VH-VL binders against a2ajx4r71to235. Designs and how they scored, part 30

Target 1, 165 residues: a2ajx4r71to235
Amino acid sequence: GRCNFEDRLCSMTEDQTLQPGWTRRSGIISNSPPFWDHNGNISAHFLALVSRVDSISSNLRSRIFLPTNDQQVCQITFYNFSSNQNGKLIAGLQTLCGDPIEHLWQKTEILQSRWERNVITVQSSQQFQVIFQAQMLATHGQEEVIAIDDISFSSGCLPADVCQT
Key: E = the ipSAE of ESMFold2; O = the ipSAE of OpenDDE; V2 = 0.75 times the mean of E and O plus 0.25 times the DockQ between their complexes.

## First folded at step 17 (VH-VL; framework fv_tislelizumab)

Design v6 (at its last look DockQ between E and O 0.04; V2 from the best seeds 0.00; counts 0 for: pae E 13.8 > 2, off the site)
Fold by ESMFold2, look of step 17:
Structure v6 (fold): chain C 165 residues (1-165), chain A 117 residues (1-117), chain B 107 residues (1-107)
Amino acid sequence: as target 1 above (165 residues)
Amino acid sequence: QVQLQESGPGLVKPSETLSLTCTVSGFSLSRYWVHWIRQPPGKGLEWIGVIYYSGYTYYNPSLKSRVTISKDTSKNQVSLKLSSVTAADTAVYYCARDSYYSGMDVWGQGTTVTVSS
Amino acid sequence: DIVMTQSPDSLAVSLGERATINCKSSQSVSKYVAWYQQKPGQPPKLLINDASTRESGVPDRFSGSGYGTDFTLTISSLQAEDVAVYYCQQYYRYPYTFGQGTKLEIK
């Protein structure tokens, strides 16, 4: 389902082979953009990755979904914010445990440093997970942010219990 | 050269709306946010509110029912409107730029507003 | 609202001597304190942000310190051009708030 990160990571998990970098933040105690969630609420939480020398890459992984079908479209909706032109937010697909990540969506430029809504259609003949990967180079002494909120999966994204071998 | 300049009428009648404009140059309103601050004659500084580069605003609760901050990025302008003014709203009004690590790093010269009959 | 209380309200210091201005917040503001200098007829000028980071072009004699609730601005060797009112300001939570100001004078 839908995750607005008010309670923690929901059903999303962090990739244990990379240093965890995603943290739950709100705008009310931050002097770094964004200062509110995508609804304009400064006390509401979102998930943020901050570019410091130690935050070079981090993955956020969904639950496992069953193969898609033609009856109902599997779509991922999410909001993103990026303040750094060198930051990358990638939404990808991994069909088997250990397979390479297939890139579905990538944003590499900042237009207005604001929350943007994105919709991605997934097609997979195998079970899969959705991976959000953020990559950033640290800036000299300045804190830059990639943030994500309100990840939702349409009814065509059917949950599964485990990755099939 | 990064610069902010306030402008507007110096005299406003009680109960009317105070309207000020901050014109910016040397930086983009789509990448920075702007605060309004006021200083009554001979007194300290009071934060009025802020507009973010995304357009979201936050106001001092003491003024929230009377204040509106807006921007026109194509004109490099940020506007302040304060409704139902009284003599207590007489002050020098400043706009100021905010940067990520610098606090309010560039201020305008200020514009004096007097509320009087 | 987080109250920022400066001490003293007014300070007279001889040229070349040390001036110390204190600022205390009513609750923790972490490092998120700025210091401003305001001369008569001029807007405030940012001197220090994040409690201790000096702005570019600010003389080395200005230094800031503190964390949490207790913050200090120090001028190590007072110059004639340092006569001004000094304000601390927290930017930890809205509304942002300023101290009442400290007027610095030459003895």
Scores: ipSAE 0.007, ipTM 0.482, lowest interface PAE 13.8, mean pLDDT 79
Fold by OpenDDE, look of step 17:
Structure v6 (fold): chain C 165 residues (1-165), chain A 117 residues (1-117), chain B 107 residues (1-107)
Amino acid sequence: as target 1 above (165 residues)
Amino acid sequence: QVQLQESGPGLVKPSETLSLTCTVSGFSLSRYWVHWIRQPPGKGLEWIGVIYYSGYTYYNPSLKSRVTISKDTSKNQVSLKLSSVTAADTAVYYCARDSYYSGMDVWGQGTTVTVSS
Amino acid sequence: DIVMTQSPDSLAVSLGERATINCKSSQSVSKYVAWYQQKPGQPPKLLINDASTRESGVPDRFSGSGYGTDFTLTISSLQAEDVAVYYCQQYYRYPYTFGQGTKLEIK
């Protein structure tokens, strides 16, 4: 599956464990970078976590996937953008609701003002969700953003709510 | 100063509902989870449940059918209700905060609840 | 439920000596273990989280170690104010569960 955020959050959901924070943005409705999506489209949408005064953290959750197998590799591709010097983005795995998130990928030094492509491989013997965790420290008088766009799951990522043949 | 304080009736009759309130200060309920934990006299600790920023809750399965946790962020209060109490529910009840899977770093002083006719 | 088992149930240690408390989980809980100190008439106090990270204000003589199923709380040099009941707790999976407690006294 693929989520480019043109249709709300697609199959993604905000984490119930944290306060809401993610907002769907585009270049034409944003007051701060990025002013285009990862493809350079001004009108296209992406998901952004915005920090203005307070520190903020929020998680984005995928749908539930079946355990991975050796026949087809489960890979996740996504793009990230940051205008924040004190931000962190983590891609993690959670097997049960409420369990701590196992970090699969982490970026603490995020390059500013450009979209970056990332690819992550997932291996899990249990059903799992992929969790994107964004964190930003408090800022003083300026809006800063961590953004995510075009999240793709390879065919090796099998949805748990889909019949398997 | 960060504080949590439990309050409620110290005596509850069997089959009635135990109702407690946790009042917090020095921090916002929009930034911390709040757990409820209890400790029977002379015994160990039992986790009751948790309420998240969103108001979403998880309960101990052993108590799930009888437990309700809610909160009012504007009042800085978290509530615990335990229905159909018995003598086994006699304990000191604590509320405690948790940032995010970081353990319970600040606890209330606890409130004693005795179930007796 | 994940069962946390402490050992020993009670421990007497001389002042200035090392105190060691062990905690075993019935299944792997990764690093998600906390240690609490509880003195009579007081609520538990968080000492260690993530198995080995000391909370702010906790003396250096307290240390935690372990990963998976075996965890240890160590007091390198026991002080009089360390007399208390200590609990381990896992926060890897709901429901959260505590060890049965270890009563630490001065010999």
Scores: ipSAE 0.098, ipTM 0.750, lowest interface PAE 3.0, mean pLDDT 91
ESMFold2 (binder alone), look of step 17: mean pLDDT 93; pTM 0.951

## First folded at step 18 (VH-VL; framework fv_tislelizumab)

Design w1 (at its last look DockQ between E and O 0.03; V2 from the best seeds 0.00; counts 0 for: pae E 14.8 > 2, off the site)
Fold by OpenDDE, look of step 18:
Structure w1 (fold): chain C 165 residues (1-165), chain A 117 residues (1-117), chain B 107 residues (1-107)
Amino acid sequence: as target 1 above (165 residues)
Amino acid sequence: QVQLQESGPGLVKPSETLSLTCTVSGFSLSSYWVHWIRQPPGKGLEWIGVIYYSGRTYYNPSLKSRVTISKDTSKNQVSLKLSSVTAADTAVYYCARDSYYPGMDVWGQGTTVTVSS
Amino acid sequence: DIVMTQSPDSLAVSLGERATINCKSSQSVSSYVAWYQQKPGQPPKLLINDASTRESGVPDRFSGSGYGTDFTLTISSLQAEDVAVYYCQQYYRYPYTFGQGTKLEIK
């Protein structure tokens, strides 16, 4: 599956918090970077977490996937953007039966001001979700952004709620 | 100045609940994670759990069934509760602020809790 | 759980000499390793984060290295105030786990 955020959050879900969370943005409706998606499209949408004066953290969760197998590798591809170094983005794995999260990937010291492509390989003997956790410290008036775009799951990532024929 | 300070009863009877409070200053609990760590006498460090900005918690599976971490951001306090304590829970208990990477960059001085009848 | 194993358990080094402490993880933890210094009666103090990033205020003689499963804390020239127990810690996966500690003394 692929989520380019043109249709809301696709199959992704955001953990509910009392803090502002991820917002669907584009270059047209955004007052801060990025002003285009990972493809340079100003009209295309992406997901952004914006911090202004308060620290912020938010989790984005994938659908549930079946245990991985040796026949097909489960790979997750996504793009991330950050306008400052005051943020952290983590991609983790959380099993359905287990807690807590296993960190698969994280980005710190993010002064990208550009979209970067990431590829993660997932291996799990249990059903699992992929969790994208973004956090930023308070910026005292300067807006900072962590953005995610075009999350794709390879064919080796088998949805748990899909009938396999 | 950034500070964390643990407080609570230094003596708890077996089977009772250990309750500690971490009072923070110099920063907001809405801006940082806070971890609880303990250290039995003469031994190493054991991670107990963490509470996020949002209030979400994660616990060490070895203690999960007995541990509850909560916070009151308005009071700058993080609470730790550990139920059904035994002598094995005797330790110095620390709360620590999570840093950027995340490391635990600022620790409280710790509070000693002894489980004894 | 990811097991962090330090070596040696204790180390005696002469003043001005190099001290080396190793930490091995039971599985790869990438660079998500921190090193702490703990002196008697005090809480642990963060020295190194992300395997090799020295915290602010930490003397240059402290350095960390490693990636994956093997990590090293090095004190290039041991000072008297460096006597302490040192711990490695992984934050790659919950639960976070610490090494058993290395007691560093002056020879």
Scores: ipSAE 0.000, ipTM 0.566, lowest interface PAE 12.3, mean pLDDT 89
Fold by ESMFold2, look of step 18:
Structure w1 (fold): chain C 165 residues (1-165), chain A 117 residues (1-117), chain B 107 residues (1-107)
Amino acid sequence: as target 1 above (165 residues)
Amino acid sequence: QVQLQESGPGLVKPSETLSLTCTVSGFSLSSYWVHWIRQPPGKGLEWIGVIYYSGRTYYNPSLKSRVTISKDTSKNQVSLKLSSVTAADTAVYYCARDSYYPGMDVWGQGTTVTVSS
Amino acid sequence: DIVMTQSPDSLAVSLGERATINCKSSQSVSSYVAWYQQKPGQPPKLLINDASTRESGVPDRFSGSGYGTDFTLTISSLQAEDVAVYYCQQYYRYPYTFGQGTKLEIK
């Protein structure tokens, strides 16, 4: 279903490469943008990758889904925010455990500091996970943020038990 | 269930090397980080360092010249070595797992180490 | 190193009353603060992460707040089992550092 990050990671998991990774934030507990979620709610939470001192790269993974079919589309809806920095955010598809990530959507530079809604249609003949991959380079103490909120999967995205090989 | 257990000798002579092992179960060292923390008798907590799933380590600068953390993923073990110990290194030593939200969500029971001549 | 300073060092609160423990960092740590409870002979137990997020199984009488340099742990209605030493910890930057601890007792 839909994840607004008010409780936990909503069954999304994080590939840990370096610390810090993705964290829950809200506008009222922030000294830098975004100061509200995509609905303008300053107390609502969103998931943020924040870097101030070190370069950071991290993946956020969905649960595993069954192959798609043409009767009901599998769509991923999410909102993203980035401060005006030279980082990148990728939404990708991994069709078998350990396979390379296929890039479905990418944003490498954001010239406007606002929440944007995105819809990605997935078609896969194999089981898959959706991967959000973010990378930010180290700065001189300026806090840089990539944020994501309200990830939802349409009814055509059918859950699976385990990666099938 | 997730568990961590510290083990090692309880008594170490000054100038020797303290060697501890953290044995983990219920989770994979390939996907979680492990920290070492110590607590001198009647005092607060001191972070020693961390080992990432990749094997990369970071240490408290106050101990960096004397500390080594390593792991053996196939044995589910994380090791701590602290060289040239003194009485100031007497403490309970803990290992702890790092959660998805950065925080040490599961701790071992701790092992008491006394440095005495 | 970022110094975490708790106040008070010790406090006594009547059952059912509110207990408040403060933690101040020597520089901004954003929201990257955790709170731990430690009872005698036991390891610390994580209560709160990210300044205000309760860990699973932690009673809702525990709440955390703060951002930047000033953080608060509140127990809204003290229970007998809440007697312990409480520690704040920053994980904003290595080395991780803990407050000196606050001993909470029943009055």
Scores: ipSAE 0.006, ipTM 0.496, lowest interface PAE 14.8, mean pLDDT 78
ESMFold2 (binder alone), look of step 18: mean pLDDT 93; pTM 0.949

Design w2 (at its last look DockQ between E and O 0.09; V2 from the best seeds 0.00; counts 0 for: pae O 8.2 > 2, off the site)
Fold by ESMFold2, look of step 18:
Order: sequence, then C-alpha cells, then structure tokens
Structure w2 (fold): chain C 165 residues (1-165), chain A 117 residues (1-117), chain B 107 residues (1-107)
Amino acid sequence: as target 1 above (165 residues)
Amino acid sequence: QVQLQESGPGLVKPSETLSLTCTVSGFSLSSYWVHWIRQPPGKGLEWIGVIYYSGYTRYNPSLKSRVTISKDTSKNQVSLKLSSVTAADTAVYYCARDSYYPGMDVWGQGTTVTVSS
Amino acid sequence: DIVMTQSPDSLAVSLGERATINCKSSQSVSSYVAWYQQKPGQPPKLLINDASTRESGVPDRFSGSGYGTDFTLTISSLQAEDVAVYYCQQDYRYPYTFGQGTKLEIK
C-alpha cells in the first residue's frame, strides 16, 4: 500500500538505529525544511531523518512482497526531499532475508528546495523487501533533513506474510 | 496591504560590514519567509539567502562566509549583514516574501548600496 | 550551481505580435521555473510559477511552458506596457539562480 505517514511509520519498519531514527514531522512542528509535504500542506506529515551534530544512518524496510510476475509490474512511487550536502538516500531491494541490498535508485549531496516524485520498478524471482537507506554526516550549521513521503506500491507488488527462500 | 521596505546606509566603505533592514507589514514573519536578492548596476539578479518563519536560514554558498540573515518578529524586521564588502557588492538590494506556494510574490522597492572609498 | 541561460539577450517585436523567450537549465529542474518581469526602476514582478502557472492578476497573453531543461515564456500579443527585462529562475535546488535576462522592446 500507500503510506502518507499520518499514523506513526505505517507498515514500514526501522532497522537497528544507534541514534534517533526516522521521525514523523509536519511543517508546523519542523524547525528546518521541508516546511510542507509534497502537496504543499504544512499540516500534513512526512517521514524525516534529521541530523544536527552527530552522523546518523538508518534503514526503512517495507513489508515482505511475493516474487514479481510479468502480468503486472511492481512499481514503488515515493516523494523525496533532501537538504543534506553530506549524505545519501538509497532505495533498494533485499531478497533472502539478510542478503545485500540491491540498489535501484539513489540520491547524494543535494540541497533541494522542492519535493521530487520518483518511480522505481522491481523485478524479483524471490520474496523481497524494499529498503530505504539513509546516511547523513554531521553538519556544522543548522539541522539537515532527508525526508520521504507518500510511499505507494502498485498492484503488481503482492504482499506476503513471511520471508521464504 | 502587503508591503516590504528596505532601508540602509546607501554608502559603505570597503572592508566594512553592510547592514540592511527589511520592514514588513500586512503579513506575519511567523507565517512567511523572506529572501534577500541583489542586482548589481546593469546586471542580473543574484539570490543571497532566505530566512524561514522558524528562523532557519539558507545562504548562497558564494556569500555564506560573509552573510547573516536574522529577524526580529516584535519589530517586523528582517536584517541582512554582509561583512568585508568590496566594490563587487555594489547593487540594489531587495527583500521579497515567499510562502508554501512557489514564487517570491511580493518584493520591496529595493535600496541602492554603493561600496566606495 | 544550476546555470539558467536565456535566449535571446534582447528582442524587438511589433505591437500585437507574438514574443517568445527561451530559458535552458544546465540540469533538470523538473517544472520548478518562475518567470519575472522587471521594468526600469522597479523590482521584479512574478508572472509565472511552476513553469506554466500564471500568477493572479497577470494578463492571459502571458503563458509559460516546459519541463526538465527547456522552458519558454510567450506573450501572445505584445502590448506597450510589456516592454521590460524578463528573467527566468529555478527554485528546485539551492542556490536559487536566475537567467541573465532578456530585454523586450517594441519594433
């Protein structure tokens, strides 16, 4: 499904973060950009990874999906906002619980002032999760943000309950 | 009615600090953002930086080591300070309003700053 | 920095005729281009945002188009009051950058 982050983390889960990880924010409670979601709504929520003094990294992972097929394409749509010169955001695929993440999309060291819409296509012969990896190095100024909003999965992304080989 | 008005010294000596004030009326600095933009004589526009309603700032990297933008909400004022000025800093300086929808939709009249010995 | 390059640097157009101003970015800026009009001795005035959205109070003869790297401002029927310098500006990435300007004159 689609997640607008009005409730906690939706079905996305956060991997073992050594520091505060992804948080639900809105423009009203933000001290730094973005001050609005991708629709320009200051009250709507988005998911943000925030760095001030310390370097931080975190993963978000989707629910498990069944292998893809040729009848319907599995596409992931999401919006990103990056105001970080010292980090990167990767969207990827992980099969066989714990395998290395296959990069499908990435963005590095960009000071955006507007949200960007992204579409990525997944093909997998095995069950998989979609992973968003973010890393931000410590900043010397005001806080910096990597944000994600409106993650959605097309009908070709079929949910599964358990990771299988 | 929404208005922005720049004020400043007009003449500044090289190596000194330029200090400008943008006085706003008809809107709240707690709800809008203010940009500073400059235009050298006979040349185009250069974005200097922005201060958001939260106090968060962003600066043009070419000026970042020399520029500070701040605000005083009780006085409806946004300030620009530019240190160590040279003749290259001679320009008309504008402040402009922005919000959550695109475009700097209201501009001040501009104030001319000349840097000369 | 993203460089915004306008063409032509100046143009002269007869009253009532179409004027076309082009703006090209050095990398994709999606639709995040604004157009401004600046008359002598005045501040810039926002005409168009997001490449094609006309600001309130801007005459229908002004239109914008483009996506990615190539953008166009069109004045469908030039009026005397349209004599000005026109600037494009990207607001996708910091720093915001403006084109060098296009001076529009009556022929």
Scores: ipSAE 0.105, ipTM 0.687, lowest interface PAE 5.5, mean pLDDT 82
Fold by OpenDDE, look of step 18:
Structure w2 (fold): chain C 165 residues (1-165), chain A 117 residues (1-117), chain B 107 residues (1-107)
Amino acid sequence: as target 1 above (165 residues)
Amino acid sequence: QVQLQESGPGLVKPSETLSLTCTVSGFSLSSYWVHWIRQPPGKGLEWIGVIYYSGYTRYNPSLKSRVTISKDTSKNQVSLKLSSVTAADTAVYYCARDSYYPGMDVWGQGTTVTVSS
Amino acid sequence: DIVMTQSPDSLAVSLGERATINCKSSQSVSSYVAWYQQKPGQPPKLLINDASTRESGVPDRFSGSGYGTDFTLTISSLQAEDVAVYYCQQDYRYPYTFGQGTKLEIK
C-alpha cells in the first residue's frame, strides 16, 4: 500500500499525546518549510511535525503486518524532510508482543530543507507495525519541522487484517 | 508516443551562454520531472539538474552557479542555460523524463554542443 | 557527492556466457540504483531501476541485484546486441551520480 497523505493519514495512526503531533500540510497551507512535497508539488500534502519552543515527540504507526517470508521481501519507501538542527527521525519495528521498538533506520544527520528518499527492509517472525518516531529538542525562537511523505509498503508486506486467499 | 528532443546551437563561443531546449511529446510536464544530463566526448555521464512538477529545480553543485533550468508546460518545453562556458562544457546534452518511479525511463537523442572560439 | 565505482572498466565475454558488472557506492544508496545501456551514437537506455526492477521491454537475461553499497548487473547469456557501455547510477541523493562506465565486448 501507499500513503501520500492526500487522504488524511491513510491507514496510518498517530499515538495520542498531550502535545500537538503530526499535522497534514502542504506548501499552500504552511508558512514554514517544506513548501512543497517530495515531488516539488506545492499543492500536494505531506505529514509534518512542528516544534516551536518545546521538545516534541510523536509516533506514527502503520497497519499491522503478518510475519515476513523469505520469498518476498517487505520493503518500505518513504521521504523525509528536516529543517531542524536537533532532531531525530526513526523508522522502527514493533511486534505485537510488547517488545520495544527495534530501530531499523534513523536519521540524525543535518540535511536541512531537502527531501530525502529512504528504503528499509523489514524482517519479522511475528506480526508487526512500522513506527515512524520523530523527536525534536526545544529551540529558541525558531520553528523546526520534520516531515514525512509518500510512505509505500511493498507487496511483501502483508497486512494482517486483509483476507488471505 | 513519448518523446523528448533536444535542440539548440551546436556551437558556442567561450564565455557565452549555452542555451538548449527540450521539447517533449506524449506526456505532460506537469506529471514528470525532466533532467538534463551531459556527456563529454568519450567520457561518462554527468547529471546537470532537474526540474520538478512545480518548476522547482535542483542543480549539480559543480554547475549550480552557472546553470538555470526552466520550463513552459503549455509549450511542452524545458530549457537549459549554462553561462560562462568553456571547452570543458563541450558535450552531448540529453534531457530525460522521470516520474521518480520508474526513474529516467525516456531520454532524448541528445544534442552536441561544442565550445570553440 | 556519492561516488559510484564500476568494475571492471572493460569486459570481454563470449557469446552465450554470463557477463557480470559490479558497482560500488561510496555510501549506502539503499536500492536506488539504476543501470543503463548505451550504444554508440545513442542515448543511455534504462535497463534496471531500483537495483533489481527490470524496465519494460528489457530481455529477461538482464538482471540487477544489490542493496546498500554493492550492486551487480548480470547478463545471463550474452548476445551480440548486448555490446555496449553500461552505467550504474544512484538517485538516492543529489547530485545524482553515475559510474564511470563498463565497456562490454564480445570475446
Scores: ipSAE 0.015, ipTM 0.633, lowest interface PAE 8.2, mean pLDDT 89
ESMFold2 (binder alone), look of step 18: mean pLDDT 93; pTM 0.953

Design w3 (at its last look DockQ between E and O 0.03; V2 from the best seeds 0.00; counts 0 for: pae E 13.5 > 2, off the site)
Fold by ESMFold2, look of step 18:
Structure w3 (fold): chain C 165 residues (1-165), chain A 117 residues (1-117), chain B 107 residues (1-107)
Amino acid sequence: as target 1 above (165 residues)
Amino acid sequence: QVQLQESGPGLVKPSETLSLTCTVSGFSLSSYWVHWIRQPPGKGLEWIGVIYYSGRTYYNPSLKSRVTISKDTSKNQVSLKLSSVTAADTAVYYCARDSYYPGMDVWGQGTTVTVSS
Amino acid sequence: DIVMTQSPDSLAVSLGERATINCKSSQSVKSYVAWYQQKPGQPPKLLINDASTRESGVPDRFSGSGYGTDFTLTISSLQAEDVAVYYCQQEYRYPYTFGQGTKLEIK
């Protein structure tokens, strides 16, 4: 039942959207790069946000975590891929429903077409969710891709209890 | 193997709604876009529209007021509806899978639709 | 709408000879061009994607080139089975548009 903080794909959820959302893809079934995960495995899966025509924006949310403390560092590790096109990937946190997302990390490089590893340290005095927000300005006919793989949370990222009832 | 197959009525009366179904196999509608294209007798190809794996659609402006594309992922089906048809809508109708690069890599065999009294 | 104009409208070429079909777009479409072959009674078949990349299973005699507004499909040595109508198509912006077709025949 419970997501392992060392698992590659942990209990992430997608916000409701009218535009194309995140999908689980692999290199063997993809119409667009990346054609392999960050380990070079063409059959392994990753999460991708893909658009050929329209600008799109979508959020991917973690489970709720308890406030951080000084004893054990809460770190988020993930790999990202951006096609050689207009794109923006933001990693941040949100402490209450509807609060503005506090941006912890962003990538806007348009010439990057390789997997990159990232580590983000989280500090929050309140319960929070980690948010990955992708925005793409697409042109007709060419797919634009933002992909994420291998999201993990260090042991210092303490899960909150299931919603109080 | 990857396949698309169109099906529909063959004959439609003027002013009625044309309804076609594209049944797909060998790939997931949750991962691929599907296009509809038509070809009037002895003429070239006209793009009708596309449906994304998310369900979002885009249509040729020349047909936008009359066309609806939808899908049922659990049944591996993409539907085309074209309302208020006239003789100008007589054509072979194709569904096709989007490829990674520009181009549609797999096409159905096509279904012939004739609009006549 | 982006207009794709093919030339010639028809072409007769001897077996084993080179056939060249041109396609011009009314505005830049970068490399977002595909080429299709359509034989009588059959659906179109994708030959070339992204202006110059040969689709899997397409014979080496087919090649594509171009960027921007001018595109070319070349068959280096015509075979009997290459008799067909050929279409270029842009996917740079909606609506996607096809050229009017080029009928290729054996001379």
Scores: ipSAE 0.009, ipTM 0.490, lowest interface PAE 13.5, mean pLDDT 78
Fold by OpenDDE, look of step 18:
Structure w3 (fold): chain C 165 residues (1-165), chain A 117 residues (1-117), chain B 107 residues (1-107)
Amino acid sequence: as target 1 above (165 residues)
Amino acid sequence: QVQLQESGPGLVKPSETLSLTCTVSGFSLSSYWVHWIRQPPGKGLEWIGVIYYSGRTYYNPSLKSRVTISKDTSKNQVSLKLSSVTAADTAVYYCARDSYYPGMDVWGQGTTVTVSS
Amino acid sequence: DIVMTQSPDSLAVSLGERATINCKSSQSVKSYVAWYQQKPGQPPKLLINDASTRESGVPDRFSGSGYGTDFTLTISSLQAEDVAVYYCQQEYRYPYTFGQGTKLEIK
């Protein structure tokens, strides 16, 4: 499945918090970077977490997937953008057993004002969700953004909430 | 079935413009990037450029001044133009689909272009 | 540009034996490496994506490994149909670049 955020959050869900969370943006409606999606499209949408004065953290969760198998690898592709110097983006795995998030991918050194492509492989013996966690420390001054776009799950990622045919 | 097919003149005179078309099927150009790659006779592969969903293009700096890639999504066609050709531009030219992962997963059969007077 | 250097340039391996092709990048390309097989008169065929993931339909004897600057394509048991030129490629930064190719033959 693919989520380019042109249709809300697609099948993704955001953890509920008291803080402002991920917002769907585009270059047309944004007052801060990025001013286009990863394809350079000004009108296309992406998801952004914006920090102004407070530290912020928010989780974006995928749908539930079945345990992976050795026959078909589950890969995830996504694009990220950051204008934050003190931010962190994590792609993690969480089983449905309430385990802590297993970090599969972390980025602390972020290419400023650039979209970057990322590919990760997921392996799990249990049903799982993929979690994108963005963290930004409070800064004074300019608005800081971590953005994510075009999340794609390979065919090896098998949804758990659909009938297998 | 996903397919790409290159077409165009097999012979181009020096200083003229090489024009090729890549016709795709089995997928939409609104959902995939398409690359152009060439291979001179008996040599390796050289990346020419890419066209994104939005139509945004990136070119190899070695060819940037002479290359233009465009597409018509409704016709499922990607175009390559290379101006001011010389003998060094003689090659098999491929178009290839960019996968969502590192790698070009489907290639055309390629079309041979010879630059000769 | 990121330079991809393969080694060796040519390799002769006996049937049933292991073939190993190396690829080194001039700078880190993380896992953004693909491996291709090209037979005479044919376009390149993607074998491995993301450094270590086999494409669908690719035999299990093919495997890729590596991260950063050093990458390896391994054929665990060479078959006659594996005779070809193999290329590594990086897709970490534009321009995308290929290795110079490794010609694999049967000894």
Scores: ipSAE 0.013, ipTM 0.613, lowest interface PAE 9.0, mean pLDDT 89
ESMFold2 (binder alone), look of step 18: mean pLDDT 93; pTM 0.950

